VHH binders against MKRN2 opposite strand protein (MKRN2OS). Designs and how they scored, part 3

Target 1, 223 residues: MKRN2 opposite strand protein (MKRN2OS), of Homo sapiens (Human) (h3bpm6)
Amino acid sequence: MHCAEAGKALIKFNHCEKYIYSFSVPQCCPLCQQDLGSRKLEDAPVSIANPFTNGHQEKCSFLLRPTQGTFLREYDGRSDLHVGITNTNGVVYNYSAHGVQRDGEGWEESISIPLLQPNMYGMMEQWDKYLEDFSTSGAWLPHRYEDNHHNCYSYALTFINCVLMAEGRQQLDKGEFTEKYVVPRTRLASKFITLYRAIREHGFYVTDCPQQQAQPPEGGGLC

## First folded at step 18 (VHH)

Design n5 (from m5 with S52Y)
Fold by ESMFold2, fold request of step 19:
Structure n5 (fold): chain B 223 residues (1-223), chain A 119 residues (1-119)
Amino acid sequence: as target 1 above (223 residues)
Amino acid sequence: EVQLVESGGGLVQAGGSLRLSCAASGFTFSDYWVYWYRQAPGKQRVVVASIYSGGRTKYSNSVKGRFTISRDNAKNTVYLQMNSLKPEDTAVYYCARESGWSPFEYDYWGQGTQVTVSS
């Protein structure tokens, strides 16, 4: 069975000289109680990009999730993250002290980094074979698992580097992959979690709207 | 429009040198990881040199110590200085800009420039 609940969309709108964040434009401003009908807002509401997706609906992707719980409800920002790689059917291959698992569930709220691009679909038919062959090698047996140097992240990155090398592309060390592809997404996710939880608890979240406030976060969040 | 134009290829004797240029328009090289690739006849296209947005460089083992990648941000141009050339360096050389969003995404490639190294 599929679970499609990765999280609600967030919006930002201006009213009462404040930025107000919520799940939808409310009927009345939560600060001044004026009727907000969509034509009465000074600026159009801006959608905040949702960084989470159902990982089992992602093909050929690198996924991140909290080792325990979910990002939106339980993640404290300090606990370990677990990673895996999806095949073309949304099965998540991931390595732990129990060896390589092939999960059909448990990744419904994930950060996703797509690995195959639309113009590379010749690789898609080979992806599942490559991933399975890689995963059944002796390198990823349970007893070889080691928290610091032979773990879920090294498994996923080693596979990515095998594909990069087969494509004649520059291989990446952990620092390069993390800073280029992971950190921008986790920074956006952290901001989203903060807003989401505040809105869930209080119905909305508000910040000052100073003249030098940057444009809505969608256009440059982590830099 | 985003364009990459390689130049500086040609015929050179073994032991000689060439300097390839990749001029970019429609974007700023300093914001991206940039690569030189080569494709020898009948072989796949492979990376030989890389320059990262922070200035770090990497080289394949086959060209280390002989090739140098560099960037001139004022001219929006990336260079490949090729010294001590060997016949096995004969290939079409391509400049490429990778996207910062996905490790396998190919944004733009030039048309390539032929380098031929004679014995």
Scores: ipSAE 0.327, ipTM 0.718, lowest interface PAE 3.0, mean pLDDT 83
Fold by ESMFold2, fold request of step 19:
Structure n5 (fold): chain B 223 residues (1-223), chain A 119 residues (1-119)
Amino acid sequence: as target 1 above (223 residues)
Amino acid sequence: EVQLVESGGGLVQAGGSLRLSCAASGFTFSDYWVYWYRQAPGKQRVVVASIYSGGRTKYSNSVKGRFTISRDNAKNTVYLQMNSLKPEDTAVYYCARESGWSPFEYDYWGQGTQVTVSS
């Protein structure tokens, strides 16, 4: 099996005046080798939320994935992201140079922004119809695709804005939607990717405690 | 609990002005996107003005140039200055705070204040 660390919880605990991140509390501290029975930690370990979900299990949601590869294995934090909108069955509607695709797979490691809320169940009954009608309206033909102004993101946001307008709500431009709903989630994802990869490779990851007082560097010639 | 209380509504003649106030308790307005909505009799509630956490503002085309949304952080109050009022502006006006979670999540609403503009 190639995914030995798959499904493991990611945690943070404090020992040796460092924050130590791992998949579980290890038998011994990786820094000082002292036994770490749960009774010996000053603070309880903290679980780190996994920002990724299987997008095909997310109903009525805005999804992000890397255009190529996966977040945990290949994403460098700067490569293009692809986006789409799920219907009530987890089918991901997304626009590319090939037109609107209706993907039943390929989005298994996604960031999800839920769109439908519990108090919008009337919208649930109409979501699939609205999304399909929007997608066949002629605006999203393959030849209309353009990287900067008529792409996967503009497709998804235009649909969201149609629903916002129908509800009498303030429509959002790309900057507003991205700042409010996307960036907070991608920041958490970037931090999680860093931790996950370090732990996978070395067994743990370490940072300084915020309250630790560090001595100045001893080298007088350093910049 | 989060509460929003609108005030300042009333009856005015066309061309007149009103200033609406929205006082908040249980949260700080400067941290949130805040809206003024209005609902005319028998019609859907629609947004007319927005002020974002960074202070940027937006207006519907029907009120742009006539209405100004502003914030007084010391009083934790948002205002809507309404000038050059028209009969079409007759509605109940609501102050609302964005939910903070997702774009369709339920906003927090005040009780509303009636504005009536006579010919």
Scores: ipSAE 0.408, ipTM 0.776, lowest interface PAE 2.4, mean pLDDT 84
Fold by ESMFold2, look of step 18:
Formats: C-alpha cells, structure tokens, sequence
Structure n5 (fold): chain B 223 residues (1-223), chain A 119 residues (1-119)
C-alpha cells in the first residue's frame, strides 16, 4: 500500500502577535476566535518547505528513508535509516542483507540529495548502465553484507565516489558526506516532523513572534 | 554577488615555488569546502587540493608533500603554496567553492591563473 503524504504543505501566519502554524488558514483564529476568512491578516501566510519528496520521481539521487515505516507517521529520530540511489527512471537501487534490490515502490516519502548536475549530461546518459554494472559486481552479494562496514550506506557512497573520481572531483569519506549533505537535511526533517505532528495532534502550533522579545515557551517551539 | 578571484600565477623555474591566492567576496569561506583544481593542456580539469570547513585538508597523490592548501578566515582567502615545482605542474589553476547542498555541484569557479614551470 502506497500512502503518499509527501508534499503536504504547512503554513505560518501571524495573528494575535503570535506565529501560528497549520495545514491551511483556518476560518477562525485558534487563539482569539476572530474570523480570518476575509482579509484580516496583516501579512500573507508563508508556505513552509516540505523536506520530503517522492523518491521515485527523483532521478540520479541519493535517498534516505526509515527502514521501518515513514518519516511523518512512525520515525522516532533514533531508528535506522535505509539509503539508496535512483536511476533515471526513479528505480531505487539499494543494498541490504538480501543483496542489491531495485525498488519501484516504497520510497514515496524520502529525503533526496541530487547527485547529477545539468552539466554532467554525458554521465546522465550512462548513469543507468554504470549503476547496473556497479551493482552486479561480486562486491554486493548478499553474503558480503555487514552491518558496520559493508552495508547500504557504503554501497551508495562507493558508487558516488566512483562517479566523483570519473569527474576529477574530490572523493568523500562517510563522515564528510554525512556531515555536509545528510545532516543538514535530517535536521530540517526533524524540525518538520515535530511541527507536523504537533499540528496533527492539536490542530495548530504557536510560537512567539521574534519582535515581541518574549521568552520561548517551555518544551520548545519557534520564536 | 559571489566572486572568486585567483592570483599569484606566473613563470617559475623547476624546483621553485609559487603561492596562489583565491579571494572570495559575497560569502564566507568558513562555511564552505574550497578546492584547487588544475587543467593541463589537453587534459580534463582535476582536483589537486581541498580544504574543508572544519580545516581538514586533502591532496592528490601527484602534489602531496609539495603543495599546501590553507585558509585565512580574516581575509576570506584560500591559498595554495606550491613548492618543488615540476614541469608537469604546468596548468591553469582554478579555485572553486562547493554548493553546500550537493557533492557534484560547484556553484562558483574563479577565472583561473596560469602556472608555467620551465625546465
């Protein structure tokens, strides 16, 4: 079953001298109950970027998903993440204890790191072949899988480094790739998950406006 | 407006030294990984040295031990100290800033500076 919640919008608007977060502008302000259905807002609502995307619509990208469940509904911030690389058709190549899988589904709520730039058109034409050839080597057989050193991440990064080397670019170790390209995205995702769940549970989420110079609410929140 | 400007290239005798500079404007180098590339006549452009936001450096095997990359955050400048130069080091040298968002994207390149090492 495909439950595609990727791409659902969040908004922020200012009313009652607070920032109010919701899925849409409500009919009435949840704080003061004043009607918002007319032009009652001083500033237009701002759309908040969704860090998740349908990975099967991403070409030539490094994808992350929770090994179990989805980011928005089930991810606890501590469970393992699974990674893979899309070909030009949105098929996700990923390595596990079962060998290299070529998934046409299951990555509909993913964090995506684009790998191929427009000026690399020659590599784009060859991407599917290189990814397939890389994947059928003896290095990625099921019995070679090892949780710490020969896993889904090392598979994906080794392929990325082969492409970087072919392009004359600096190769990256796991720490460098993770800190530069993965952590910033997972930080944004974590903040979004927290906000999304609060809105789903309570209908909205409220923080103080920065111009009010108020102390932040206990338990966190955007100020 | 983001700019990278290389300087310090020129003609030098084999065994000599040069110091290249890459001055940045419109952004802070401390937040970005910066690279020196070179392109010899008829060859592809390849990385020779890298300096990361945390200060770690890396070098290609062909220059390791002879070249040193460094960063001066106060001057927003990255340097390449090139010692024990060889004729094989003759190339146009470029600095580049990575995008911060994708490993294959370099948003900005300098114009390049020619280094020529005579026998």
Amino acid sequence: as target 1 above (223 residues)
Amino acid sequence: EVQLVESGGGLVQAGGSLRLSCAASGFTFSDYWVYWYRQAPGKQRVVVASIYSGGRTKYSNSVKGRFTISRDNAKNTVYLQMNSLKPEDTAVYYCARESGWSPFEYDYWGQGTQVTVSS
Scores: ipSAE 0.451, ipTM 0.789, lowest interface PAE 2.2, mean pLDDT 84
Fold by OpenDDE, fold request of step 19:
Structure n5 (fold): chain B 223 residues (1-223), chain A 119 residues (1-119)
Amino acid sequence: as target 1 above (223 residues)
Amino acid sequence: EVQLVESGGGLVQAGGSLRLSCAASGFTFSDYWVYWYRQAPGKQRVVVASIYSGGRTKYSNSVKGRFTISRDNAKNTVYLQMNSLKPEDTAVYYCARESGWSPFEYDYWGQGTQVTVSS
């Protein structure tokens, strides 16, 4: 069973009036065993993008990863997530009971929230300095770590808010940031994990096609 | 094409009131977070007020209790009611749409409207 490497997309195709998900387009339909080679353009497979990225390739981003294991293998949907901020070189700044860490590895399967756009050149030039100056402040010493209020999330959000404030922008509380940027991505990730694991276990996953509600025939206007 | 057009700026005396309008075309305001910014001469552009898709509003401390942001969905327009204006409120006021992808990204801006408050 080819372990789909982190970053590979899933494939969705229509056959037997169902949606079938797989790592690749099979030669034959897993349901009816018919050859899938002569597909109509209408039945073209759709790629489902992998929501996980290598965090070390994501510049100036907010990252999420499981504290233990990976999203695709071990994450149970309840375990704690660890968060970090990347610099322009893909080093991940993160805060724990050990203080601020600068990771060059370990974030290869992450959910990414890009913070800076590629056209934000002025902010990007200052980003690494701001992140380092922020991280070396006495506020983020190991002995100040507290699980509920002074943790990895508060570290990342406080940094983001410092930069927002410096740019004259509106600051975000934890709830706002979570609702706006984290929840949409984690929902997508959850769906992907479900599909991925089902395909890994069974070779494919099947869902019902939403019945196109037959639009009632537009009543032929009697000419 | 997506456009934002501000209007309603002008000259007013201290203690007076103005109502700014931001009219949108090419999209619906109710689906987006919308912001009012201002830029005083020689100063950085700063947030004044925001309205969320769900109707929640936020204000900067400098305008809290004096300014009110609102939205008319039928007109696809966001308003900034400014009361008890001060000389320090003199600025170009801009309407902006947040992209929803990043806290740092605003994908559309208006051209701005000048507000001048005389002593």
Scores: ipSAE 0.751, ipTM 0.906, lowest interface PAE 0.6, mean pLDDT 92
Fold by OpenDDE, look of step 18:
Structure n5 (fold): chain B 223 residues (1-223), chain A 119 residues (1-119)
Amino acid sequence: as target 1 above (223 residues)
Amino acid sequence: EVQLVESGGGLVQAGGSLRLSCAASGFTFSDYWVYWYRQAPGKQRVVVASIYSGGRTKYSNSVKGRFTISRDNAKNTVYLQMNSLKPEDTAVYYCARESGWSPFEYDYWGQGTQVTVSS
């Protein structure tokens, strides 16, 4: 029963000179109880997309999920993240103290970083073979697992770098990959989680509207 | 429209120097990762150098110490200074923009500029 909530967008609307967030547009403003039905187009609600996806539907992607629980429920922002790589069929390859695992389930609420674009046909055709050959290497045996250096992240990044190298592309270190691709998505996820949990608890969440700095009146050029 | 235009290629003798330019239009280089690639005849396209939004640079081992990638934000241009050129540096050189979404995604490429190094 856990899968149904991961796909719901949030709604942002303006009222009472505030931004109000909710799961849906309410009939009445939760602040002033006025009817929200007669909205000006300028006050149209904005949908905030859910940053979480079903990882098994994300082909050839780098995935992040909490090691325990889900992002929306149990994740406290400090908990360890587990990472994996999807094949073309949605199987998630991931490395732990138990070795390389091939998960057909368990990644239904994940942050996804698409690695291949749909137009990369040649790479997609080879992706599953590369991933399997890589994963069967003695480098990723269970006894070689180390929390700090030889872990789920190093497995995924090493695979990505192997493919980048094979394609004549530049390899990435952990810092570069994290900064470029992970941090932007995790920041978005964190904001979403905060809003989501607040709405779940209170029914809505309210923030101040950034004061549009009144552009100083364009000084009418005195002719 | 986003465009990348390479220039500065040509014929040079071994030990000589060239400076390639990649001029961007429709976007600002400072916001993107920019790469120089090269493709020799009958060979795969390979990365030569990159410059990041923060000004960090990376080089392939084959050009390290000889090539320098730089950016002029005012001109919205990325340069590749190539010194101590060798015959094996003969290739078409391409400028590419990384999309920022994937390490495998380059959303824009230039048409390339020919560099020929004679022995």
Scores: ipSAE 0.749, ipTM 0.901, lowest interface PAE 0.6, mean pLDDT 92

Design n5 (from m5 with S52Y)
Fold by OpenDDE, fold request of step 19:
Structure n5 (fold): chain B 223 residues (1-223), chain A 119 residues (1-119)
Amino acid sequence: as target 1 above (223 residues)
Amino acid sequence: EVQLVESGGGLVQAGGSLRLSCAASGFTFSDYWVYWYRQAPGKQRVVVASIYSGGRTKYSNSVKGRFTISRDNAKNTVYLQMNSLKPEDTAVYYCARESGWSPFEYDYWGQGTQVTVSS
């Protein structure tokens, strides 16, 4: 039953000179109790997309999930994230102290970084073979696992870099990959989690509207 | 419309220098990761250099110490200064913009400029 909520967007609407966040537009404003159906919201409600996806539906993607619990429920923003790579069928390849695992489930609430675009047919055709060949390498045996240097992240990044190299593309270090692709998505996720949890607890979340700096009245030039 | 236009290619003798330009329209280079690629005849297109919004640069081993990528924000142009050119540097050089969504996604490419280095 819990998986169905992971895909729902949040709604942002303006009322009482505030931004109000909720799971849906309520019948009445939670601040002033006015009926929101009768007064045309000056601004159309804005949908805030859920940043979390079912990782098993994400083909050829880099995935992030909490090592424990879910992003929406238990993740505290500091806990370790587990990393995986999906094949074309949504199987998640990931590396741990147990070696390379191939998960058909367990990634239903993930942050996804699509690696291949749908139009990259040639790479997609080879992706599963590359991923399997890479994963069966002696480099990723269980006894070689190290928390700091030879871990789930290094596994995924090394694979990505192997493919990039094969394609004549620029390889990325951990810092570059993190800064470019992980940090923007985790920031978005963090904001969403904050809103989601607040709404879940209180039914809504309220923020101040950025004051439209009143453009100073154009001084009417006295002719 | 987003467009990338390369220029500055030509014929040069070994040991010579060229400066390639990539002029952008429809967007600002400073907001994107920009790449120079090259493709030699019958070979795969390969990365040469990149520049990020923060000014960080990265080079392939084959051109490191000889090539310099730079950006002029006022002109919205990225440059590739190529020094100590070798016959092996003969290729069509392309400018590309990374989309920022994937390390495999380049959303815009120039038409390329030919660089020929004679022995």
Scores: ipSAE 0.738, ipTM 0.899, lowest interface PAE 0.6, mean pLDDT 92

## First folded at step 19 (VHH; from n2 with S52Y)

Design o1
Fold by ESMFold2, look of step 21:
Structure o1 (fold): chain B 223 residues (1-223), chain A 119 residues (1-119)
Amino acid sequence: as target 1 above (223 residues)
Amino acid sequence: EVQLVESGGGLVQAGGSLRLSCAASGFTFSDYWMYWYRQAPGKQRVVVASIYSGGRTKYSNSVKGRFTISRDNAKNTVYLQMNSLKPEDTAVYYCARESGWSPFEFDYWGQGTQVTVSS
């Protein structure tokens, strides 16, 4: 079906007073055509971290994917995201109008928020049982699905809050969880998607370098 | 090096008050959610109160109306005002910083300050 594009590397390098983004350091600068052999780059190229992972290789994690298509190829930045929770074997438990699904495929290009921590090792042994027991509750029957208050996100967050309570931790509402853990990751994903698509279409992407003497003229203080 | 240092614990009679302080260093304090936890003898460490980077506060049900968390970003300090203390509040109180990466990850803890409430 869709091409699996997770894992592609991007780099940034500095030449012609620009930041240039590409899949690899080219032989010649795409702007000035100068040979980019060793010593012609003032700064070493920097790798741009890929924010996407194969969700089926993530244990005990909260996953996000587009409801339709993939992030790199199809996601328009406006469409809804679907979410789920992985068990210890990479099976993605997710709730929709069809009830709880246990997906062994379809999440190969996902944003992942790890949930299990090393100090919760005893939870690893019980995670699959707790997730399965939670998922067979009557609360998650298909007819109980509702777009705004009883959906894929509320299912995942309710499970997370059950684990947080068991661990003596602060429960989180949707706004708190989204702002703290989801938004930072989706911002990185959006930047990566923009870069990836531009490089795919044009061979490279360019931004201006900031001024090297970017100092406020009035001697500004920061708190 | 990130450090969290609690102070203000001690022995107090039931009905009394204490104010705990947590002095933070080695990081941009104003950017982090900060927490007070407590651990009674033989029990799991549990959250008491939290204060977000934007100033919103939350409390466990056992302390609502009696405890107040606050922060002073100029002094890099988190406070816990503890009023109407009960023997059940006897515990080691810990200041903690949440990592910002996972809701289950607290990356730094203080060494704790003992609070003992006598009957």
Scores: ipSAE 0.445, ipTM 0.796, lowest interface PAE 2.3, mean pLDDT 85
Fold by OpenDDE, look of step 21:
Structure o1 (fold): chain B 223 residues (1-223), chain A 119 residues (1-119)
Amino acid sequence: as target 1 above (223 residues)
Amino acid sequence: EVQLVESGGGLVQAGGSLRLSCAASGFTFSDYWMYWYRQAPGKQRVVVASIYSGGRTKYSNSVKGRFTISRDNAKNTVYLQMNSLKPEDTAVYYCARESGWSPFEFDYWGQGTQVTVSS
């Protein structure tokens, strides 16, 4: 069982007029069994980056993970996502019915949205304080938790908006944030998951090369 | 190379109008959110207006109803129509591109254009 280590990229290579996806370039083509020496590939293999990161290594970031299980193993595309905010030390602040939690682990397979730029030194220095002060406010007590309106997402977004406001920037509503930052990443993640699972199950995944789809069958001219 | 070049600034009397333009080049303009910022003397740079790739707009409260942001994707240009200008609108106005990767990331800025509103 090749436990594809969390964070490993997939490989895409071209052989037999197909795109073949695998965890690594195999010695032999899974389709024709020919030796895939580096010189025999028409094109260099392409690395498909893993969209999942260790959330605890993503400082000052918005994180998404499945509420249950992991993206690669159990996530079915419909399950609830849990969200959090990382501090500068990789602690993940997140809000649930139990109140605000500070997780030192459990986010090792997450989708990450960086919030601060490396050059934002002033904000970075204050980030942990702001996040802690925000999190200890009476607004985020356990009894105030509501699944639809006052939840993990609203917690994270409210914090982000507080920071945006402090920086003289426009605040984002849930729809805007989701559309701009969440949806693109979750789409990528979904594609990756599909490939990953297929490879895990079969050892490889095969698709048609785009150039082959564009040749309409030469309509045999009925003479 | 990505470039943003602002134009249309100048001196105007209170109650007057100006139209700023920001010409973009070096990227697929239609895919990006564009912003107008302004910075008054001794003050922080603040957002004035933003426009989405799909044409949705957002304004700061201070300019709402007076300013209109628009874009022409065919010309790779974002505009800021400023009406009913006030002395408080005096600032250097900057065009910015949002990177799309982070809520806090603007990866490219113009050099700015001066707008001065006289009493």
Scores: ipSAE 0.495, ipTM 0.779, lowest interface PAE 1.0, mean pLDDT 91

